# Designs tried in a protein design chat: VH-VL binders against MKRN2 opposite strand protein (MKRN2OS). Part 34

Target 1, 223 residues: MKRN2 opposite strand protein (MKRN2OS), of Homo sapiens (Human) (h3bpm6)
Amino acid sequence: MHCAEAGKALIKFNHCEKYIYSFSVPQCCPLCQQDLGSRKLEDAPVSIANPFTNGHQEKCSFLLRPTQGTFLREYDGRSDLHVGITNTNGVVYNYSAHGVQRDGEGWEESISIPLLQPNMYGMMEQWDKYLEDFSTSGAWLPHRYEDNHHNCYSYALTFINCVLMAEGRQQLDKGEFTEKYVVPRTRLASKFITLYRAIREHGFYVTDCPQQQAQPPEGGGLC
Short names: E, the ipSAE of ESMFold2; O, the ipSAE of OpenDDE; V2, 0.75 times the mean of E and O plus 0.25 times the DockQ between their complexes.

## First folded at step 20 (VH-VL; framework fv_sotevtamab)

Design C6 (from A5 with heavy chain A110P; at its last look DockQ between E and O 0.03; V2 from the best seeds 0.00; counts 0 for: pae O 3.7 > 2, placed apart)
Fold by OpenDDE, look of step 20:
Structure C6 (fold): chain C 223 residues (1-223), chain A 124 residues (1-124), chain B 112 residues (1-112)
Amino acid sequence: as target 1 above (223 residues)
Amino acid sequence: QVQLVQSGAEVKKPGATVKISCKVSGYTFTDYYMHWVQQAPGKGLEWMGYINPNSGYTKYDPKFQGRVTITADTSTDTAYMELSSLRSEDTAVYYCARGGTYDWYEGDNPFDYWGQGTLVTVSS
Amino acid sequence: DIVMTQSPDSLAVSLGERATINCKSSQSVLYSSNNKNYLAWYQQKPGQPPKLLIYWASTRESGVPDRFSGSGSGTDFTLTISSLQAEDVAVYYCQQYYDYWTFGQGTKLEQL
């Protein structure tokens, strides 16, 4: 039973005028070998949040996962992403050439976008029925699947737009939705993956500290 | 220092097209959305549209849809706004303004830096 | 579209006195997920572009004097200048950036 290593939180700390990323604060600086336990790190380590969540724990959400493998292990940044919508119980509705599927597992490492606001209780109560009714429509039959136009993304976006319309909100086009909600998250995910893999391989990752603009020396008031 | 420098004032006839430039410096052009805002003389501010310079994605206010085109040249760190089929009502100062980076947690930001504005006069 | 309505349209205030400008949105600009109000305030002087003063309804932009403050949540917001200075004579705009970008009609602040 390989305990799915829950994506280890990353930490960032400052030492040797560099930012050092690791899974934990090491006893010694990987750069200068100084003991980090004895010297108060000038700055408290910063935790870098894992951008990936268990999709089955994300209610009423838009989910992204690799079509094959996981983000942290196999994803190469170019592979196709699969999209789904969660119900209130964490079942992931998704559309493929096989039609609409209802997954109780397989989305344990996903990017999530909440679709409902916490105060949308009425919609939340109807969410599962709405999602099921939507998903049983003849529009989403297997033979209607088209890779470029009628796919997992269009399924999810159409559902989202139906919800938005029901709420009297403006609908989102694919570009807008992608730019506003997907791209920022995938970028963050990409950065995290890069850091995670580097740390996994080398034990740490190092970046330059943004140059604190040297405050011009307070001109010593000539007394 | 962040700077947005716009092209100079324009005088156009009705039906003509105007193209205004906004050159940026002091930050990474592709990291921020570029917005355009119209201000008629003595009137308020109206958002026209934006571009993501990184992707080239644009969105326009419906009022300007079909007449406005926003573009970005990443090689010169310059955004452009083109307005076609000019009318007398298009006489205004046009501003480019830096928007936010869509932050995962915060989303869109307000306009923190502005160009100096470009006056476009549409007269017969 | 979210409509922003400012009040008053114009205000005259003596130097050293408090100025208060209100802004109302047609719908809430509070995002529940982060509990932030997507509201900004701008100052515009004649012949100049707008200058950002306040964002997230109450966060002061860098370099903005302490006499400027923003308050409010949801649909009702207020810009306050605690002690009016001569340089504060300008038109002030509220803006929502919760759903696209819309501005109030502006409030002209004059010195008495």
Scores: ipSAE 0.047, ipTM 0.610, lowest interface PAE 3.7, mean pLDDT 90
Fold by ESMFold2, look of step 20:
Structure C6 (fold): chain C 223 residues (1-223), chain A 124 residues (1-124), chain B 112 residues (1-112)
Amino acid sequence: as target 1 above (223 residues)
Amino acid sequence: QVQLVQSGAEVKKPGATVKISCKVSGYTFTDYYMHWVQQAPGKGLEWMGYINPNSGYTKYDPKFQGRVTITADTSTDTAYMELSSLRSEDTAVYYCARGGTYDWYEGDNPFDYWGQGTLVTVSS
Amino acid sequence: DIVMTQSPDSLAVSLGERATINCKSSQSVLYSSNNKNYLAWYQQKPGQPPKLLIYWASTRESGVPDRFSGSGSGTDFTLTISSLQAEDVAVYYCQQYYDYWTFGQGTKLEQL
């Protein structure tokens, strides 16, 4: 599933010894104006995977979103991220200074980390009960919220570790979870945001192409 | 040099119990899942269950749930499988097999090292 | 309940010839998050325990000769022995480890 903004295709193709990124295959190369024939099978554009998904369509997942605004329009790469955990119906449980919220909307453009791995799917029947029981405990009352050590992230990770214990799996500290699973996804998201915004503003984006020993034949003349 | 050495063959009456041992060497016993697999004579392989020797956590195939108990003794690096209420159809070779580590991401692993097998014969 | 079905149940192959064993799962064993197929192949010789040959559908276990190869994705998988040797006479099992651990019924490979 994609939200309306995330529905645009993002592609990369090679021409003029550069990587050119755009929303669709243009009629002519934006650099040299040569015709880009649709029959260039050896030079076919590649699709760039969208790192964002509608979090309300994700089951049993750790979600990230900007605290304010959306990734594609507003995120600056430095502002705070908010996190939550979906139940089996796409309701996003998240902890803030207001306590645990159970959001049915607001997470339509999220980074998602699936929490149920192969051989854990039996947990799905218990997931909603575990998440609700965990969330109603006194540990997550509004007055216990603390920005540095008892926040949305510690809420989510503590629940994840309860699930891992119940499945006989290795528990994770914050640093380990962040470096292994969060950072790689946020780096891909940041790169995608940069490309998306540049293409929206200028129609395309260009980077240097790695040197090739033999180039494919150029397309026909100017369109 | 990973080795899994199982206890010897057994002959049992219907309704009895059997407990098979699997002693490991050449690796850290508490770092890997230990699985048990049944193979009836001339038949295929059937997974029975596993144990995490570090935590004692177990998981069983529903077919065997209620009759099989898997345990581990970390002081002797030995896993055990106990099968109760034996029937003639339980006549089989039983294997212990090493699974993967407890890493959460990417799920579970195939069985890279196996014991030599233990024949259990159930006869009236 | 992921059911694994092998074909053929048995085959006879001349030394030096190619042997192909197929394995089908009742549902996909491809995990979308890592794009890996949770499928393994084992060899079992008479009087011996199974020996792991291939995991993740196509990754050869260390010490396994390169004449053994695996391919396929999703629900359809093959084990190929490019040039049969006499020592390859055995029963071969596929196994999924995506949800529980279930094995195919086995394929008996004989010398023709």
Scores: ipSAE 0.391, ipTM 0.722, lowest interface PAE 2.8, mean pLDDT 87
ESMFold2 (binder alone), look of step 20: mean pLDDT 92; pTM 0.940

## First folded at step 21 (VH-VL; framework fv_sotevtamab)

Design D1 (from C5 with heavy chain T101S; at its last look DockQ between E and O 0.30; V2 from the best seeds 0.00; counts 0 for: pae E 2.8 > 2)
Fold by ESMFold2, look of step 21:
Structure D1 (fold): chain C 223 residues (1-223), chain A 124 residues (1-124), chain B 112 residues (1-112)
Amino acid sequence: as target 1 above (223 residues)
Amino acid sequence: QVQLVQSGAEVKKPGATVKISCKVSGYTFTDYYMHWVQQAPGKGLEWMGYINPNSGYTKYDPKFQGRVTITADTSTDTAYMELSSLRSEDTAVYYCARGGSYDWYEGDNAFDYWGQGTLVTVSS
Amino acid sequence: DIVMTQSPDSLAVSLGERATINCKSSQSVLYSDNNKNYLAWYQQKPGQPPKLLIYWASTRESGVPDRFSGSGSGTDFTLTISSLQAEDVAVYYCQQYYDYWTFGQGTKLEQL
């Protein structure tokens, strides 16, 4: 019954010629105080997609989380992000200065990028073996960790490229993976965090049409 | 101008092997998957498998596994499909068809160009 | 595997009238991450290879007349020919390419 996850759903609705964001449709418009139950809204309320998921429920996925704390409560948009890869059981393999960790908890509020695309689902049979074999190689020992060139991100991307090679797919460089797949999701997350915190603090958030957008979080220091 | 040109019709006895060629022109052979599709007389289309001509990676429909082998020769821009232990029910037209690119996110796609088809008749 | 079922098996339509062909997949072919339906439609005339008409459920292939349109999402898809022409007499196949590549059984479209 009690939610221990990312929190309440967000909605957007139109009233007083503004977009109003809140956790639920209020009984009265927060701007003009008109009863919304008696007068129908101009447009039906729209649910705002939650960019965060419980990473331990994700299979074969690239996950991002803040190195410290959680996105909704603590993340300041400028601190490091940590990354990992889930196996088929939601165990998160991640590399740090302590070597490869196999986390069963701690990734409950994550950005997730599924790595098995349509017509790659046969790889699921081999995923756990490939990930474990990759992770026990000498390349990922604790003393080999280096903040800039041999870190959590390079670990994850190197594994992804091993999978792509095995499937006869084009490999990705770091810039391409980041710009095409990571950045769009972090932009959505940044916007969602801004809305969520404003609604938590003030009960609602208002923009003129068109909708205002938060700036993307700073990239680069993902480990 | 993209073209897929297949080898000519063949008549085979049961138990024999057939190897059909598909020569491409008008695009970079190694940039796209090449698929093979069977169509028995008066029947629908059945996917058999594909090859990545660049790497040699293949994937087959389980129905045809063990009897079908798909290969590619990048020096001649030609794909091949070999079907062994032929039976009467293998009498069909066989098509090669160009699939999607190798992008992991947008890779697989519909078949935009097809060969003219090769009739294989299996009879005693 | 994903089974594709077309309806009807055969259809007769007068010139200038609308033709509608349905295709149902045994599971969703919508990939939620990119919001694309991995669904195509092909036309095949006697003695010819199939010709791609529609991909991603609703995108017309280059050179395909505007009278052809695709719609639907998830498991239910429709090919519509808004005003039948004589050259549209053919067999039509839907195909999913979400997991493997499977075709519907075909729909024979005839002039009434």
Scores: ipSAE 0.385, ipTM 0.721, lowest interface PAE 2.8, mean pLDDT 87
Fold by OpenDDE, look of step 21:
Structure D1 (fold): chain C 223 residues (1-223), chain A 124 residues (1-124), chain B 112 residues (1-112)
Amino acid sequence: as target 1 above (223 residues)
Amino acid sequence: QVQLVQSGAEVKKPGATVKISCKVSGYTFTDYYMHWVQQAPGKGLEWMGYINPNSGYTKYDPKFQGRVTITADTSTDTAYMELSSLRSEDTAVYYCARGGSYDWYEGDNAFDYWGQGTLVTVSS
Amino acid sequence: DIVMTQSPDSLAVSLGERATINCKSSQSVLYSDNNKNYLAWYQQKPGQPPKLLIYWASTRESGVPDRFSGSGSGTDFTLTISSLQAEDVAVYYCQQYYDYWTFGQGTKLEQL
């Protein structure tokens, strides 16, 4: 069982009028055992990118990870997610009942949302200072931690809103931020996890091709 | 309508300093970065630097570093570019240009509005 | 620094004919996260400032005629004028704004 390393993409290919997902293109179709070597260009495999990244390699980003375990192994879709913000050096600032932590490791499998674009030099150069100044404020002391309203998510969102404010931009509420930026990525992650686990267990995953539904029945010519 | 209006042409001696203004109208000055671009006669465009008028943050091209100073006056919606230690090679048209801003998806953008340009002539 | 190289340096085209200007970046200006090319095209007429024509490699600026189009991705880009008009005689510049701001050397478009 080739343990696909957590960073590997999945492959999708067409055969037997189905979509087949695997870690790599097999020599033979797992359904019909035909050799897959002579593929038409039209049947070229499609790579499905891994939505998970090493958070420590993601500068100036909002990060999500499971509080316990990893997305690919233990995450059940219901467990709490932990949130952090990376500095320019890949240190992950995160808030818990222990206060603000600065993690140099532990975020190797994360969902990342970049908070800066490549050409945002001004904010990039100020980012670490802003993040440190923000994190050392009395607002984020351990005794002020509250699970429901003063938590890891509120820490990250408050920082983001501080950045937006500093740049003269409209602040985002939790709902807006979640729907716009978090939900799309978590949905993608969920789909990937499903595929990944199925492939890990069975060697492949099969779905129906959507195109088979659209042939309207050839209307029998009324003689 | 968005307008960028620059100060008039300047004639300077070598070693002098020139300061060009760019007054903006038709948009919120602090919402966009202001860039400066040099164009020598018959030559291409060279980026000099920019300012975030909201924060006052500036970045300069290394070629101009130490000689160029970009400032913004938010009370008058005016950006300034100061170039010191002028040389004959600094004879050029200088443009202010509106860039992008902090944008979650796109970041800074292309220069959509330009000033009319200011000719600076450096002659002995 | 990302170096922008245009080709040709000059082009003469008859009215109504297609003009094509190429621009190559020394590095990719495609950002993977948003899948956008940080590339712009400008038109500059004599004695005037540059005018933005295209941004994000293929998006026309407001008020730019449909005869102007941008294409390409990564390192190779093209500005196309489908039918040259007399008013299109100008110098054209590509610009990357992915890593700082750098311009191509310009392409002079003349009427044949």
Scores: ipSAE 0.628, ipTM 0.852, lowest interface PAE 1.0, mean pLDDT 93
ESMFold2 (binder alone), look of step 21: mean pLDDT 92; pTM 0.943

Design D2 (from C5 with heavy chain T101D; at its last look DockQ between E and O 0.27; V2 from the best seeds 0.00; counts 0 for: pae E 3.4 > 2)
Fold by OpenDDE, look of step 21:
Structure D2 (fold): chain C 223 residues (1-223), chain A 124 residues (1-124), chain B 112 residues (1-112)
Amino acid sequence: as target 1 above (223 residues)
Amino acid sequence: QVQLVQSGAEVKKPGATVKISCKVSGYTFTDYYMHWVQQAPGKGLEWMGYINPNSGYTKYDPKFQGRVTITADTSTDTAYMELSSLRSEDTAVYYCARGGDYDWYEGDNAFDYWGQGTLVTVSS
Amino acid sequence: DIVMTQSPDSLAVSLGERATINCKSSQSVLYSDNNKNYLAWYQQKPGQPPKLLIYWASTRESGVPDRFSGSGSGTDFTLTISSLQAEDVAVYYCQQYYDYWTFGQGTKLEQL
């Protein structure tokens, strides 16, 4: 049982007119048992990057993780997600009924959304101070926690909007932020989880190649 | 139309200080970073530093660190570059250039608009 | 610091012919998260400020003729002028803006 370590990419390759997904390229095709060693360049395996990262290695980022368990193991697609913001040192600031927490661990398998570009030095240098000042405000005391309105997501979004405001930029509502930045990554994560779990269970996953649909039937020329 | 208009040419002695202005129009001054670039005669372009006019944050190239000061006056939509302890090697055309804005995904940091340049001559 | 190196330092091209300028960065200027190359190309004519031609390695600035194109990714980039015009005689600079802002040494394009 190849325990694919958290963070390993998946491989996609073509054989038997199918797409086959696995943790690594097998010696033989799992469908026809033919040797896969002599591959045409056209059949080169494609790496599917792991969408999950160690959140503590992601500076100045918005992070998502399951409230319970991990994306790859226990997450059922319906469970609550917990949200946090990383500082420049990989400490994850997050808000719960216990108040603002500063986690040095626990976010090793997260979806990350960078909030700064590499060249945003000014904001990067001020980030930790802004985040700390924001987090120590009376707005985020434990007794003010509300599951529906004043929660981990609102904490993170409010901070982001504070940063945007500080930079003279338009603020984002929850819908806009979610649609633009969260949904694309969660969709990718969902697909990856599906593939990962299937491979873990069966050793491989098989899908149809899209190209088989496009050959229109050769119209038999009536001689 | 976006315009960056710089102050006129300067002649300075070694050890003096020069201050160049860059007045902007046609856009919101605080929405974009302002950069300064040095170009010695017949030489290439060298980035000196930038300012975020909104926050006042500045960053300088280490080559100019300690001698360059970039400031912004939001009331007049004007950026300034001050260079002290002038040397003969500081004889150059200095440009202000509009850079990017804060956007973690779509922000462009290329210099899309430039001032006309200010010649600074340092001579004994 | 990311060092930008252009090649050649100078070239002469006949009118109507293709001009190609290369730029190499000492480090990758591709940002993995947005899959953008933090690279720009500028044109500078004598006595004028630089003019932005290309940003994100391949996106033309507004008003730039279609004969200008940028290509490349990571560390290797190319500016192409498909058909040289007389007005294209200038010095061209590449710039990275991934880690601070650094320029290539410039390439002088002359008419042959």
Scores: ipSAE 0.497, ipTM 0.814, lowest interface PAE 1.3, mean pLDDT 91
Fold by ESMFold2, look of step 21:
Structure D2 (fold): chain C 223 residues (1-223), chain A 124 residues (1-124), chain B 112 residues (1-112)
Amino acid sequence: as target 1 above (223 residues)
Amino acid sequence: QVQLVQSGAEVKKPGATVKISCKVSGYTFTDYYMHWVQQAPGKGLEWMGYINPNSGYTKYDPKFQGRVTITADTSTDTAYMELSSLRSEDTAVYYCARGGDYDWYEGDNAFDYWGQGTLVTVSS
Amino acid sequence: DIVMTQSPDSLAVSLGERATINCKSSQSVLYSDNNKNYLAWYQQKPGQPPKLLIYWASTRESGVPDRFSGSGSGTDFTLTISSLQAEDVAVYYCQQYYDYWTFGQGTKLEQL
């Protein structure tokens, strides 16, 4: 039985000249013990967007997950990430030493990057065929897997570049794709993970007003 | 200084073909899409198609598909638009316009530089 | 296809007064992933090519006077000229570039 850890919603509210982060507005302020239930907060609590999504609900997307475990529970910010590409039904194509896998589960807590941009939506009707044809080529046999040059990331990026070429777009190298599109999302995820774990461990998390940033964890590795 | 300089006005008979040039200067021709836009007398603007001058990749509005051919010559930094089977309704000013770069995520953009326009008159 | 409709078709504004032109798209031109509206505004004077004023709905092209501003999101957009000058008499077009490139029908701006 697989029950994805989606995590609880996070909120931020202002009290005692501090920003307080928690899963819900508590009855009493955790700093001064004042009853918040008898008093409206000056500003409405702000919901903090969850950077993770169920990858099996994403179409035509590049997905990242930890190679081991999940982001919220196990990810240490330094371990490798595994990547894959969804078809139009949320099946995740991913390459490993076992060849190309077509996963119907296991990606329920993923970072998602949509691959079909404005003026590319005509590709949707051919996406599943392109991805399947690409994946059955001899280039992605298990014995060709190599940690540094022929891995899950190079599989995904090579497919992305085939799509970009078919649409007359600029191809990307690994550094460019990673820096422009992956790192910003992993940076946001790292901040969220830090808040989530602190709240789970201590019941809340506090920063000064104006907000002083918690130290971000490392961005982690890619496979 | 970015400039797009088009070929001069043309008068054509119905059924003929016209080929309009658009020579660029002041930027790297192969780094940006080149678009073509039609404006009939007293009418608004209609997008016709584009070319990626680096790869030769083209895309056309279905309304013009089959009659329009857009090409680029990177040795002269010149784009061309050829419209065949001309009819009176094709009497218009034709513009070349620079689009965005090829960035996957934000490559498509508005038209920041335009040629001066080329009037094509198709006499009946 | 995304149809762009401008209103009004024509307006007359006194020098120094505010002019407002509206543009409505038949479908949203906001891409939620980058939070950008794929919407531009152009000015065209008689015998001249169009000139880009605004892109991304609200970003002024370099060299365009500060009196021009764009706003709106999704399907509803406005171009505002805060204090009309005589040289602003022109036809104004909105354009979407979310899915293909389509233009509004134009709005003639006249001086009272």
Scores: ipSAE 0.356, ipTM 0.720, lowest interface PAE 3.4, mean pLDDT 87
ESMFold2 (binder alone), look of step 21: mean pLDDT 92; pTM 0.942

